# Miniprotein binders against q9ydz1: the designs that were tried, part 10

Target 1, 329 residues: q9ydz1
Amino acid sequence: MVQGLPGEFEDYLYRVIASLYRYAERLVVVDYPSSPTRRSIDLIVSLPGSRVVLIKAIYDASLISKKEVEELSAVANSLGVSAVIIAERMGREDLLTGVVYDRYGVNMVNLETFENFVSGREEVYVTRYKDIYTVSISSEKLREKRLEKGLSLGHLAYMLKTSRKSIYEYERGVMSPSVEKAEKLVDILGEEILEPIDILTSPRKPVSKRDFDKPEEALVGEKLLELGFKVSHAKRTVVDLVAGRSGEEGVGSRIMIVVKRSREGRERMMSRIMKGVKMGSILSSSLYAVVNREEKSLIKDIDYTKTIVKDVREFINDVSRGRVEENEE

## First folded at step 3 (miniprotein)

Design g7
Fold by ESMFold2-Fast, scan of step 3:
Structure g7 (fold): chain B 329 residues (1-329), chain A 101 residues (1-101)
Amino acid sequence: as target 1 above (329 residues)
Amino acid sequence: SDAEELEEQGVELLWLGEFDEAVKVLEEAIKIAPDHVDAWYNLAMVYFFLGELEDALREFQIVLSLEPGNPEVLENIGYALLYMGDTEGAKEYYRRAEELG
């Protein structure tokens, strides 16, 4: 009981961390901003198979709003990495093990489901969207097995007590059967029709956030957009801008940028830069601190091997000339 | 015992979020019974929740010296190390905790 007293948000986060250390090759805790309900990303993990995942971990997902989830989605989309929400509840409803929920286009699962998936113990087949539970099936195998059994669309529909159109839409991949219909399909055609869900896919509603707070952010962001980067502004994490671009041979470029926020002191900005170094390492991303000339002299104690310090003009000139310096990892 | 009563009071104060008072009461319990494992453990937990991670680690190490086979304490040291950014240190303590149960 002492684990939940006080600091319920940090207690759940550390339960998630303790679980993830068992499966992650590397893990970074994102503890900025300090308020968990205003933070878009809590953890970044590197899993076997070169999978990098941004994780929002909160016991009750109703305590975070669309703003936090959209930023999680936008950062993941811009960097070309996966995102997931790990939670136990959504208001008054407990999340069921083995079910993937939708939260503003991001996959949401409970911790047990996440552990079972990453450990390979149990596949996930069930999705909940709004108030409907559906089962993931292989459209190709469904059609193949139906034909092997000599069943027409109408005959299979009759056996399931559904319409011919429903079977057609299942085989087209446009619609998924309810749990009850899927159970009956498995009884008739075999378990081979089931298709496991990859819970660590990219967000379904890719969004780019371009609601810039400062002219410096807009200038830097627009320049990166001109150069073909996907760019998102961030207000609810360590960095202010994230950018990613596909490269030759599957090698992409990732850039994260820290800019001085309004009314921010030197110590806070230095703290964000240091936290950004850890994020950059796990994301294989370059980290830039974009500061004015006066501010550059104030951050003299920075490790320049891990952070690239530029003013806006220097940054724009460097990226325009293809001079993207990357953290070696 | 007096120390056990003070430890129970300290835990109640911790539950109420009265951290400064919890520290005082738990320190009193430790002065009366320096081998009272639960008093050291709960003092470490107060420091942990205050974000005083160096103090928390020091007190957890005292708990380990008094009770080496406690997997919960090993996990809590791991949590403190993760807060401090020592991921490899945390993994080692968590691995030790798993071996014990």
Scores: ipSAE 0.000, ipTM 0.161, lowest interface PAE 19.3, mean pLDDT 80

Design g9
Fold by ESMFold2-Fast, scan of step 3:
Structure g9 (fold): chain B 329 residues (1-329), chain A 101 residues (1-101)
Amino acid sequence: as target 1 above (329 residues)
Amino acid sequence: SDAEELEEQGDELLREGKFDEAVKVLEEAIKIAPDHVDAWYNLAEVYFELGRLEDALREFQIVLSLEPGNPEVLFNIGAALLRMGDTEGAIEYYLRAFELG
């Protein structure tokens, strides 16, 4: 059973937190739900350059399902922030340092790779997908360096023991070389042909979760969608809905919403609201608690400057009249 | 000694998940021998398991006062603080535990 004592999950999370704290300007731990394998987000960090990253941290990534990763991706996409999975294993396979793995469109790296990347100690150049390792190269620099050395496509192909078509496709960005071919390219043309990978990019296959569980979630979510927000519902984190919209000058509105869950007592809802306040702060997001009229009394003793309490009709009316976004003046 | 016997009984009860019984036995051990670090440590662990995080933190701080710089105790203080919502304090103790371990 759940003992609350440090275990394999808590030990690894501790190592990740200790590492991230050295590099992050701000860090928030997401400890809801309490089970690490059911939680879609473990950490939120703010890195230099105003980069906000949602992090799933788990020693063995095979212990989380597509459902957790899809929610991580959907929340990140809706809020317009980055997402990454930090893990050491994927079932029977150890994750190699310096390699970016794909897990349902989200970048996955080991802790050492993440530390080396954010500290600037080591760039990342290698991607692994379905047992295929490829090296990120600059097509423009590859062509430039080849021509500077007076090499034809055929000469370079001969030296690499590959086809002229393969070199052409590398120079057009249609294909990336294997590690073996990339090493030979670097030996011939120099390391300037390598293009570092940004491991903190947006998810490649963004998912919007709109399979709402409750009429309240559907009404609120659909209204935000009509107003141009990207919306996803969530069940594996602190909040029930997230929404984001790009504003003028690249600054947008972010909204997080807590709704009373089925069979949820006041104490648990209050706990989620308090945790949502911490998430809202690091994400620069408004936090709403959307409740029915009878439930408003249940969420007393909260900081109303950090949490906006509305019933469903009040929320829909407010967002329809442009009251969701704080005054920019 | 009677205190060592009670401490061993408390540790066994903790391992068996009999938390309320473990508290009673460990509190008795501490009354007899207040300098027995293991009894304080086991009591702190029982409080942590029961979700009595403020009590757990207090008892872990007593352990730390008797054995300064113990990495395991520093880690457990961090864990208690994290569950209490003091993320900043938790990270500080985790880093201290890491540097000493």
Scores: ipSAE 0.000, ipTM 0.184, lowest interface PAE 20.8, mean pLDDT 80

Design h1
Fold by ESMFold2-Fast, scan of step 3:
Structure h1 (fold): chain B 329 residues (1-329), chain A 101 residues (1-101)
Amino acid sequence: as target 1 above (329 residues)
Amino acid sequence: SDAEELEEQGDELLREGKFDEAVWVLLYAIKIAPDHVDAWYNLAEVYRELGRLEDALYEFLIVLSLEPGNPEVLRNIGEALQRMGDTEGAKLYYRRAEELG
């Protein structure tokens, strides 16, 4: 350890892994790229109730940029899964237990809050957004309790030292009260107006990344978009594209694609494919390795049950004919 | 099956200390049967013997994902974490192994 630096990234990641294993049905570690501050996803967990969550775990969330968080959000949105950041601090500020923070539209909590939520030990009611703390309330219960006590919008506003419009907006669900106003509301109407937060809801501003770097990614991505998939490219994780679509009769389908990166040798691509197999298993996703026609013969030996090796033309043809093939041996 | 035969060959190579050959055989077994838990477990053991603790940890986590009730795998994860210097992480996995077994 060097003076002034946060703790080792690996120490915190493994503490999070150890904690998550206690609650998760399945857990996959995403270790690519190797640099924690450049990696968008560290863990994928399956929680009771068939909830799959993409997790970024970092001691100090100020050490990751908008690029990492937006990719986490984009991948989660495209696959139809949840995303969360687990961290202990944000620069000079320690994250408070029981508070959900916003980091570029993704929910961020400390490890204790995550454990308390998943274990059912403690509910979360407080959100911090743009340096203000607000309390989650049930708009419908607020209105019902106000009417039950014979209070007009103006009467309740007067008691809270706020405007009639603010009470109206609370009851419409477009505004949440500050901690101070929420305490007064509870004093007047009772604790039943409080509504616990599901920290594993979709990001507030779901993002899809479609600025493709490579012609192969663009061709594949555009074809999947034409077929109704939500598509995002990725640069800070194991796979290069992710795609998801609601299936017929309510069954969704998911596709992940590995494309040969610049200056990437066969062995490094094999490593990414193997890591992609792990991700595919927990996400119930098909995994494709899409290569140039000339490169296909060089990686013909890479063939796993959930990894389908195709050149770009073969992939487009198969997908166009409604063929999302699993290569089951 | 072919995968079972390859896994047995990998185990034999591991016992003989031929770790590099064991890796290739076990990777081939996983390629033809990626749900074969024993092949993943033996690969994790090879990485552990090679002192590649991060690789061993990741492969043991795959085994745990496929077979979450195995207390031996939980102990192996704890040992890998301890050898990597994560004493707190190791304690949590050891405790979980005790609770199961």
Scores: ipSAE 0.000, ipTM 0.208, lowest interface PAE 15.4, mean pLDDT 79

Design h2
Fold by ESMFold2-Fast, scan of step 3:
Structure h2 (fold): chain B 329 residues (1-329), chain A 101 residues (1-101)
Amino acid sequence: as target 1 above (329 residues)
Amino acid sequence: SDAEELEEQGDELLREGKFDEAVLVLFEAIKIAPDHVDAWYNLAEVYRELGRLEDALWEFIIVLSLEPGNPEVLRNIGEALQRMGDTEGAKYYYERAEELG
């Protein structure tokens, strides 16, 4: 079996990068940790319309666990950005072009589907949940077109060879028709009833409180939660904590935090901070390095215009008083 | 700055074909100033000269993320893709580079 070989993982990531770069305004490669199957985020892209997307790219999505996907989802949700998995297969099944799959609450599509969506070449209308394929329709347009044709719920149900209840539930948006039923609906009512799926959604599922590796992470995380931020702990990417808070005026705050990991030397921490600077730029996020007094000496040479270096006490005091360290390019 | 001095030293080492030494000083420049475009660009060029095309491509993508729309970087990405056998990808980057200048 060749599907698990590291070279094939790297070759696929490369294919995805080459493809996305044709459509993305900006693209950042997240190459930490180095193992593709343990990494929650592979790419961050900025698409036209200021849409930022966290991407996990892997040829066979069965090779990543719930832990990687949950972290991808949690980080995206905390930062208020989109997340998607790009893959070609799921174990023994190839992903079909034009279909959105569900992987632990994150949208999963093949590369061709993603390219067609972002380029505007082809809209996506079909979802798969478990073994069921359904077509996205506009409930409002369905009702409108049915009434324009002078059709009762029962009349349309008869024509579709289904129940009145099914038509009613389609018009309520509670149920989506199968591909076969959708084809018949389009034949009767027209294509205007079809509603394209936005594959680039922020994960909506609330993230449960995660285990923190260090007391410092817990103190920082709890303080940010108290101040109204959504906070997620991360173990499978460049940063240790991410936090986001949306303003009603469309002005949000995003914070990413790096802390020293167990047995981590200066070189590895500096490498994560460097990669964090790139992530912060595309995410419009502040980057903090939260370190003890001794660790401050070790990272003294870092660019302070891009990274805010604080100890735990300084960080808590600064965010508590509403102090915003401005990161300017 | 210290980072600019290291970047210039790395560029000179690259020109002399001293690739291992160039990587070391360019890494130091990047550690000091992780948004220093020229240091990342020179690192990408070292990888390209060594035939490490995947590494070169990743570093060029970093350069483009820091400095969007640079026609030279777009051409370098196209060249790396062509050498890797991705003719379709190379064509799109060359066309984009041509549109910009």
Scores: ipSAE 0.000, ipTM 0.184, lowest interface PAE 18.5, mean pLDDT 79

Design h3
Fold by ESMFold2-Fast, scan of step 3:
Structure h3 (fold): chain B 329 residues (1-329), chain A 101 residues (1-101)
Amino acid sequence: as target 1 above (329 residues)
Amino acid sequence: SDAEELEEQGDELLREGKFDYAVFVLLEAIKIAPDHVDAWYNLAEVYRELGRLELALLEFLIVLSLEPGNPEVLRNIGEALQRMGDTEGAKWYYREAEELG
């Protein structure tokens, strides 16, 4: 409708999907719930190097709240995978290419930055936190190059018009220089002091959501926590609970659980289970439908080879036995 | 199979222009066999015929996730993107389809 701007939230999501397919080994679209502003995860991609990334894609990131981002972060943290937000705008501000923004502890970049990063065309060095832009540097290389050139902390500080303590903090990795100071550092010491940012890191200050809606979710979640899983509740995606446990050499267990939501009919629950099967495939996760015996009639047509159907007691017994076998061996 | 019969019925309904019935029958096929690529493909075709290009694109991308490298699906994604005005995205998908088939 507007010249040069998307008319619908879906227009931007489709641009992101089409772009990411060019670089992804595998891609799954998470189209539940149907409202983009209520959905915490839009895409799951598998990139070269066995990197799995949960992606929230929205043209204007101001249209999503802390609730959506916290759930994205919690799900990623619990499953031991990466999370990123891809957006073009934050309210009245356009996101700059080559800059990583912070949105409630999750890395946020524009689509061009994401494409340049995953394609290897261009590295990212600049982070914006609140209103401050800083440049990622290698503390080790900074110190090494300073010493090679015979510069004291005080001499380098004088050249940069900063304090001796600031240089010391840069070399300790406690502080990152502003763009202006980084430019001067590169002029003096060379560009090899720059350290590229991995935009596909785990969320900073990860939050686990454990405010369970139903007693069944609380019982299942608490039992998984007792068995050493990281657990999070989800309300804004296909599944209701996610759990992950690290194994030797990074090999671990992932579990996703679908539970009947309030006022949910058979068709909606079946739709979530079907979408959960696709999510489980890309995440290498087991999918459980945890139901009471009366609710089994809602999922009688499910393929039991792709979804494990249990009641709460059966689920707890299964997971508990797995833990005991691992500890005994 | 029951899912194959429902997918065939859905394809027939799509060809007859009975889009609402086609959606219903194809969703039943998908419910029975969520990995039945043809059922997802026909659902995407129904949305394409209805001019619901965003929904068509999403369903074609689901097909592509189940059957990577299908040149016909890549062409269909390219066509949907072109109709939506994304000429550069369309070019990539058309080129990929040509290389594979």
Scores: ipSAE 0.000, ipTM 0.261, lowest interface PAE 13.9, mean pLDDT 79

Design h4
Fold by ESMFold2-Fast, scan of step 3:
Structure h4 (fold): chain B 329 residues (1-329), chain A 101 residues (1-101)
Amino acid sequence: as target 1 above (329 residues)
Amino acid sequence: SDAEELEEQGDELLREGKFREAVWVLLKAIKIAPDHVDAWYNLAEVYRELGRLRKALYEFLIVLSLEPGNPEVLRNIGEALQRMGDTRGAKMYYRRAEKLG
């Protein structure tokens, strides 16, 4: 038994979408797989300033596992985009507004915090890591203000009822103060010591697990890695592989790949390809369908689409020659 | 473009009440041109007519993200919200649509 019925997940997702439409320049709903607790990505949004964000939206984040979050993180890192989890609860704990939480290396905020951040109404300064809350500070500004007030490390430490070493580590950026200590620091030195948190940073890079489902995925993935792409395998979204690489001039290349999954019929594969086209548009990514020679006849109808159909050999040959996507000119 | 012709065919099928055929043709148009706003709009209209209000809302939100200044889309989102019981949300979208004319 899970907490809530499928309709409850749709209601929260809708609430997130309705809020995001005011701020997003583009928005794509990723409704695959159909089960919200097994889906790694629910939304992709393009925000002002060319910021693309992969979003997992779920009312209670305890209902998703490490597998969903690690895949969200890996896909975002491979594509060079941001990722965030939007949720209201973590089991019995309500997420506090103005706090960014860590969930397996991905930033997690409630909807109100996300709206306040993207609208510019309120900055975020508080991080929760494990079971403690800390406040983001500017180490340089802390030191500057302390010296302007004529305070030694020891004097400031005494006033805060903490150690000289703690102040030193704050000024090095190695440690962040608790909410209580930060409030006292602001009272003494002014609010200029506070440093806003960018909640839309790239997730912490996970340890690479190269657990490809298909031989085709392994061959394609390893070749892309050899060519300098960051690659992630996906089991819980529309596409099976994603790859990204920085260009020589800083222009990135993005590739998404669909392969036939076990017991998957033509109709389901076509549905995934169509959803992949939507994702490719917002991500500025090429979309490949990598199939065996027999499967080409089964998906011939996609020749009129923005999907590039190749077998493994053709794909490897094309990317080896520096062709990220097939151009007709 | 080929996508424009498919979108027009989809629109005609939608007007004739041939929803299954309309979905097929509109999805083809979207595949060819995923930024083709009219194809997304007509797909949302099909879902709205079928009473799949949440799916209609999702597709209308895609249209809004591509063309945020379209008052008809804002009114359609408002209507879907009203039919789903979100009177507060519906009012916000209707007000924005009125301001845009």
Scores: ipSAE 0.000, ipTM 0.294, lowest interface PAE 13.7, mean pLDDT 80

Design h5
Fold by ESMFold2-Fast, scan of step 3:
Structure h5 (fold): chain B 329 residues (1-329), chain A 101 residues (1-101)
Amino acid sequence: as target 1 above (329 residues)
Amino acid sequence: SDAEELEEQGDELLREGKFKRAVLVLLRAIKIAPDHVDAWYNLAEVYRELGRLKDALFEFWIVLRLEPGNPEVLRNIGEALQRMGDTKGAKMYYRRAEELG
């Protein structure tokens, strides 16, 4: 019988963690669930400029499914933070340095690309969507530099061995050039036409997971939705529900909730709560444990400044007043 | 339903790395609802984690029959074949997955 993390997955995760310690202001390792191919989030980092990023780290991205990536996306969207997948290959194909890939709407890069981006050593300009590589350019700077060089749309098209329509569409931002065409554009007009890609953006097609597993999750989730929160349930990380709402003057509210899972013993729920404390800290999120009234005595020794313990009725009453309790660190 | 409850329990056990218990619970779910795609998929992934690649392939094949044209499942089959040393078979499934998305 094999249980826990295999060495292959542990070794790559460790390489990513070691790299991130060089660049991150804060780092939290999310080691729940214990199976790396079932875990939607492996790391949470705080980067300079107060940027918080949820990271999935796996050597071969083909080993994780749409379920893990959609949950990563949904959690990031609900909390208003960034998400990225760090991997070295996708099945038979190695990820190229300097290229950002799309995986179910989440940006995916190799570790070298991530390090170069975060350190400011190298910008990213190339996107791969399906089997097509394109280069990010500034349509405004392309037009400006073309006019400075005295080139018409037709003259530039001739030099690139393409159509006038293609140049026009590049300058409108409707189409991006291939690597070959972009290299020729840079040779003629200069590097200033290149537009750096921010690899740490919100997922492009975030899906909120609102098909709740348990009646308790549905009651809590529906109430938060009614109050204007973005809500997602989660099965592949420490918490069961995440919720976020934009506040005034850039101040938002973030809530994470732990609910007892099917046939889960006290020990495992307690473990998830303790891990949730670390996640809440780096995300500046309130952490709630929603338990039965009798079960509150079982978690009395938890630091309540980091975890707010309520039963379902108490939680609903609290949020129904339009108020969410906040933890001070 | 009972099958959905067992599938959820099996998924939780898989996430905790309790593979032997996960297999037992997922097999019970499949016995109750043999068309439950998620239960077969989870069972395939347990077998893959255990290195039981032939069992994993069989379960992924069942998922593919219940839900044809899922490129993720095709990639999972390709990966398992590659790990078994069947490079030609792996290439065929990866190519099929690319055609679908």
Scores: ipSAE 0.000, ipTM 0.147, lowest interface PAE 24.8, mean pLDDT 80

Design h6
Fold by ESMFold2-Fast, scan of step 3:
Structure h6 (fold): chain B 329 residues (1-329), chain A 101 residues (1-101)
Amino acid sequence: as target 1 above (329 residues)
Amino acid sequence: SDAEELEEQGDELLREGKFDEAVEVLEEAIEIAPDHVDAWYNLAEVYRELGRLEDALYEFLFVLLLEPGNPEVLRNIGEALQRMGDTEGAKMYYLYAEWLG
């Protein structure tokens, strides 16, 4: 029927959008597919310092599955951008402010933590994996402050009611202290030993989406892979394939591809292309619409926009000859 | 060109409230020059005036594809969604239009 978001999740998403509006330089809303629990990406923001972040925003993160988060991760990794999940709870537990949670290798924070981080108002120091909380510390400053106070490894270990080996491993950066131990360390050595966490890091899980559904997608994907792109297949967002050449190393080529889905009408494909244009703009990505030769007539010639219309053969030829367009932005 | 002439004729018919005739002329303009943005935009406006909101929305989305950065098109999409009862969708397009200025 109408293009928009289901009512069940709109209040929280709009609250997140309103918050991001105050801090972002540019914001794009990804409202496809319409179901928020099936959608891998809700928002894309450009923050000061040319930091682009893919955001999944959902009040209760238990309502999304591994499939949605893995696609968020795969898309971010292939495009060489950051990803984060913004949520208030995970099933029965509320997310604590100031804590970074792990959700299938993607950082997850509540909205207050995200606002405090991007505004520079408050740093984040605590991570949680499963049921374990640890505090980020500077190994170098820990050692420096210990020596300044004339404390041996044994003296500090005694004061913390822990082993000499634990202090040694903290100072080597091999182990992070629990919240209880970190609190004692700060009491003894000062808060200068704390090391802020960058919540906008790349996803920790590797990209492994090579399970193409269609021969056309496989041909396009394999050609991009042999040319050195990181490639991911997507089913839970506007585009069907994403590719990036520089990936995690910074500036390079980004390509997004829309392929006509089975039983998809012109209207749905055009809606996805339109949304893909907005997505490509903020990501500085080229957008290709790949159709079979007969279906090319369903789409007007729009090469003069940010969308390039090709059949499979034309796309493979262009990519093979190194003719991939990079956005000015 | 022929397409530009037909688009101008369609705009005049739209201003005169001759909506059915405007559709015919604008569709002809689009057939001649499928990338003529003004013809698509005027066709969307005619559908909106006729209360054919799904058709209007589709044509405005196509205009947005041809002119990705046009905030007025985003506002028109928001209005069409609001009139269709999609208040939350409309808010998102209005917010987006504000960001693009």
Scores: ipSAE 0.000, ipTM 0.129, lowest interface PAE 18.1, mean pLDDT 77

Design h7
Fold by ESMFold2-Fast, scan of step 3:
Structure h7 (fold): chain B 329 residues (1-329), chain A 101 residues (1-101)
Amino acid sequence: as target 1 above (329 residues)
Amino acid sequence: SDAEELEEQGDELLREGKFDEAVIVLLFAILIAPDHVDAWYNLAEVYRELGRLEDALYEFLWVLYLEPGNPEVLRNIGEALQRMGDTEGAKEYYRRAEELG
């Protein structure tokens, strides 16, 4: 694998697939759109405990923009699933094993860190924030162990060569110690003060405005929003809209929608529908195809995929009548 | 060439019963050449052998989409549906396969 050779993106994705297949209950490859740098999601894995993760896999994360990462985040948030970026580099900087990085609000780790975390071999404790490496600690356990050892805030601060205010803010959870300070804290108070980081948290991104490209997407998306769904418009993956509504005991609703794009031929739309079937299966999501009336007769042999084919008017009428989850069993 | 070599490797792994290795190799072949029907077909066969009937069905349906006149694929879809308990659906695909000869 030499820089600039054909298949460089596919070679790294293969490494990620080969590695994660060992730990995943199911793995689905998202190969649309075809350009890796314009694609927001590369694979989806189902891990033990019904944990579903949307993954962007790219050797150098500097090659993807804020647009790709924000769509990954928004789609994951709308569906109520986790998202992560797996990469080895960020421009000239190599990602360190055991460190979780922030990339536009999405957790980013190297492949070794992801494998160690999901396999249970090694927990993650270190975060990189604004070029500073900090260690995750339990504020409650830090205070508990300090008091058990009979140490005042000032005495512990003296031992760490830091301020009393810093110890106070560690114990409040407002600040995290550097690696050097954390090592000294562990030496004094024990490893019990360390708190593992869950790298598979669902992204928390507020959506301030709805940004739809087409009237059909706006009509469908606005209606789902009115019904209490979280909705995201997608431009960089197989589907055009994703919607989710949290329920009790995992009885939530997930809907993915493929909408005919203005200059899209039947074959491209059918390809996206068939790829959307795989995504829907691993995400336990209903899949809708919203097509022109004239194109309905061209969509055949998908009954057993459970795809629901509607025109825009039919979809809105069904949603208004409370039938949005017709394809969920 | 690369995709064809990987597909052949995947087919050999399938015949040897090394199903998990076959999936990985076949997925890579598909990533390199997504129009390579044989790699998709072999992936469907591996999923079938693993008892992953829904995955097998979806890959066979994709093969049928790419190559609509293949009676063997229609029979494979029928078998997957039958094993999933959809007897009426299975009958329809078996009928279509017989009609093609």
Scores: ipSAE 0.421, ipTM 0.756, lowest interface PAE 3.4, mean pLDDT 82

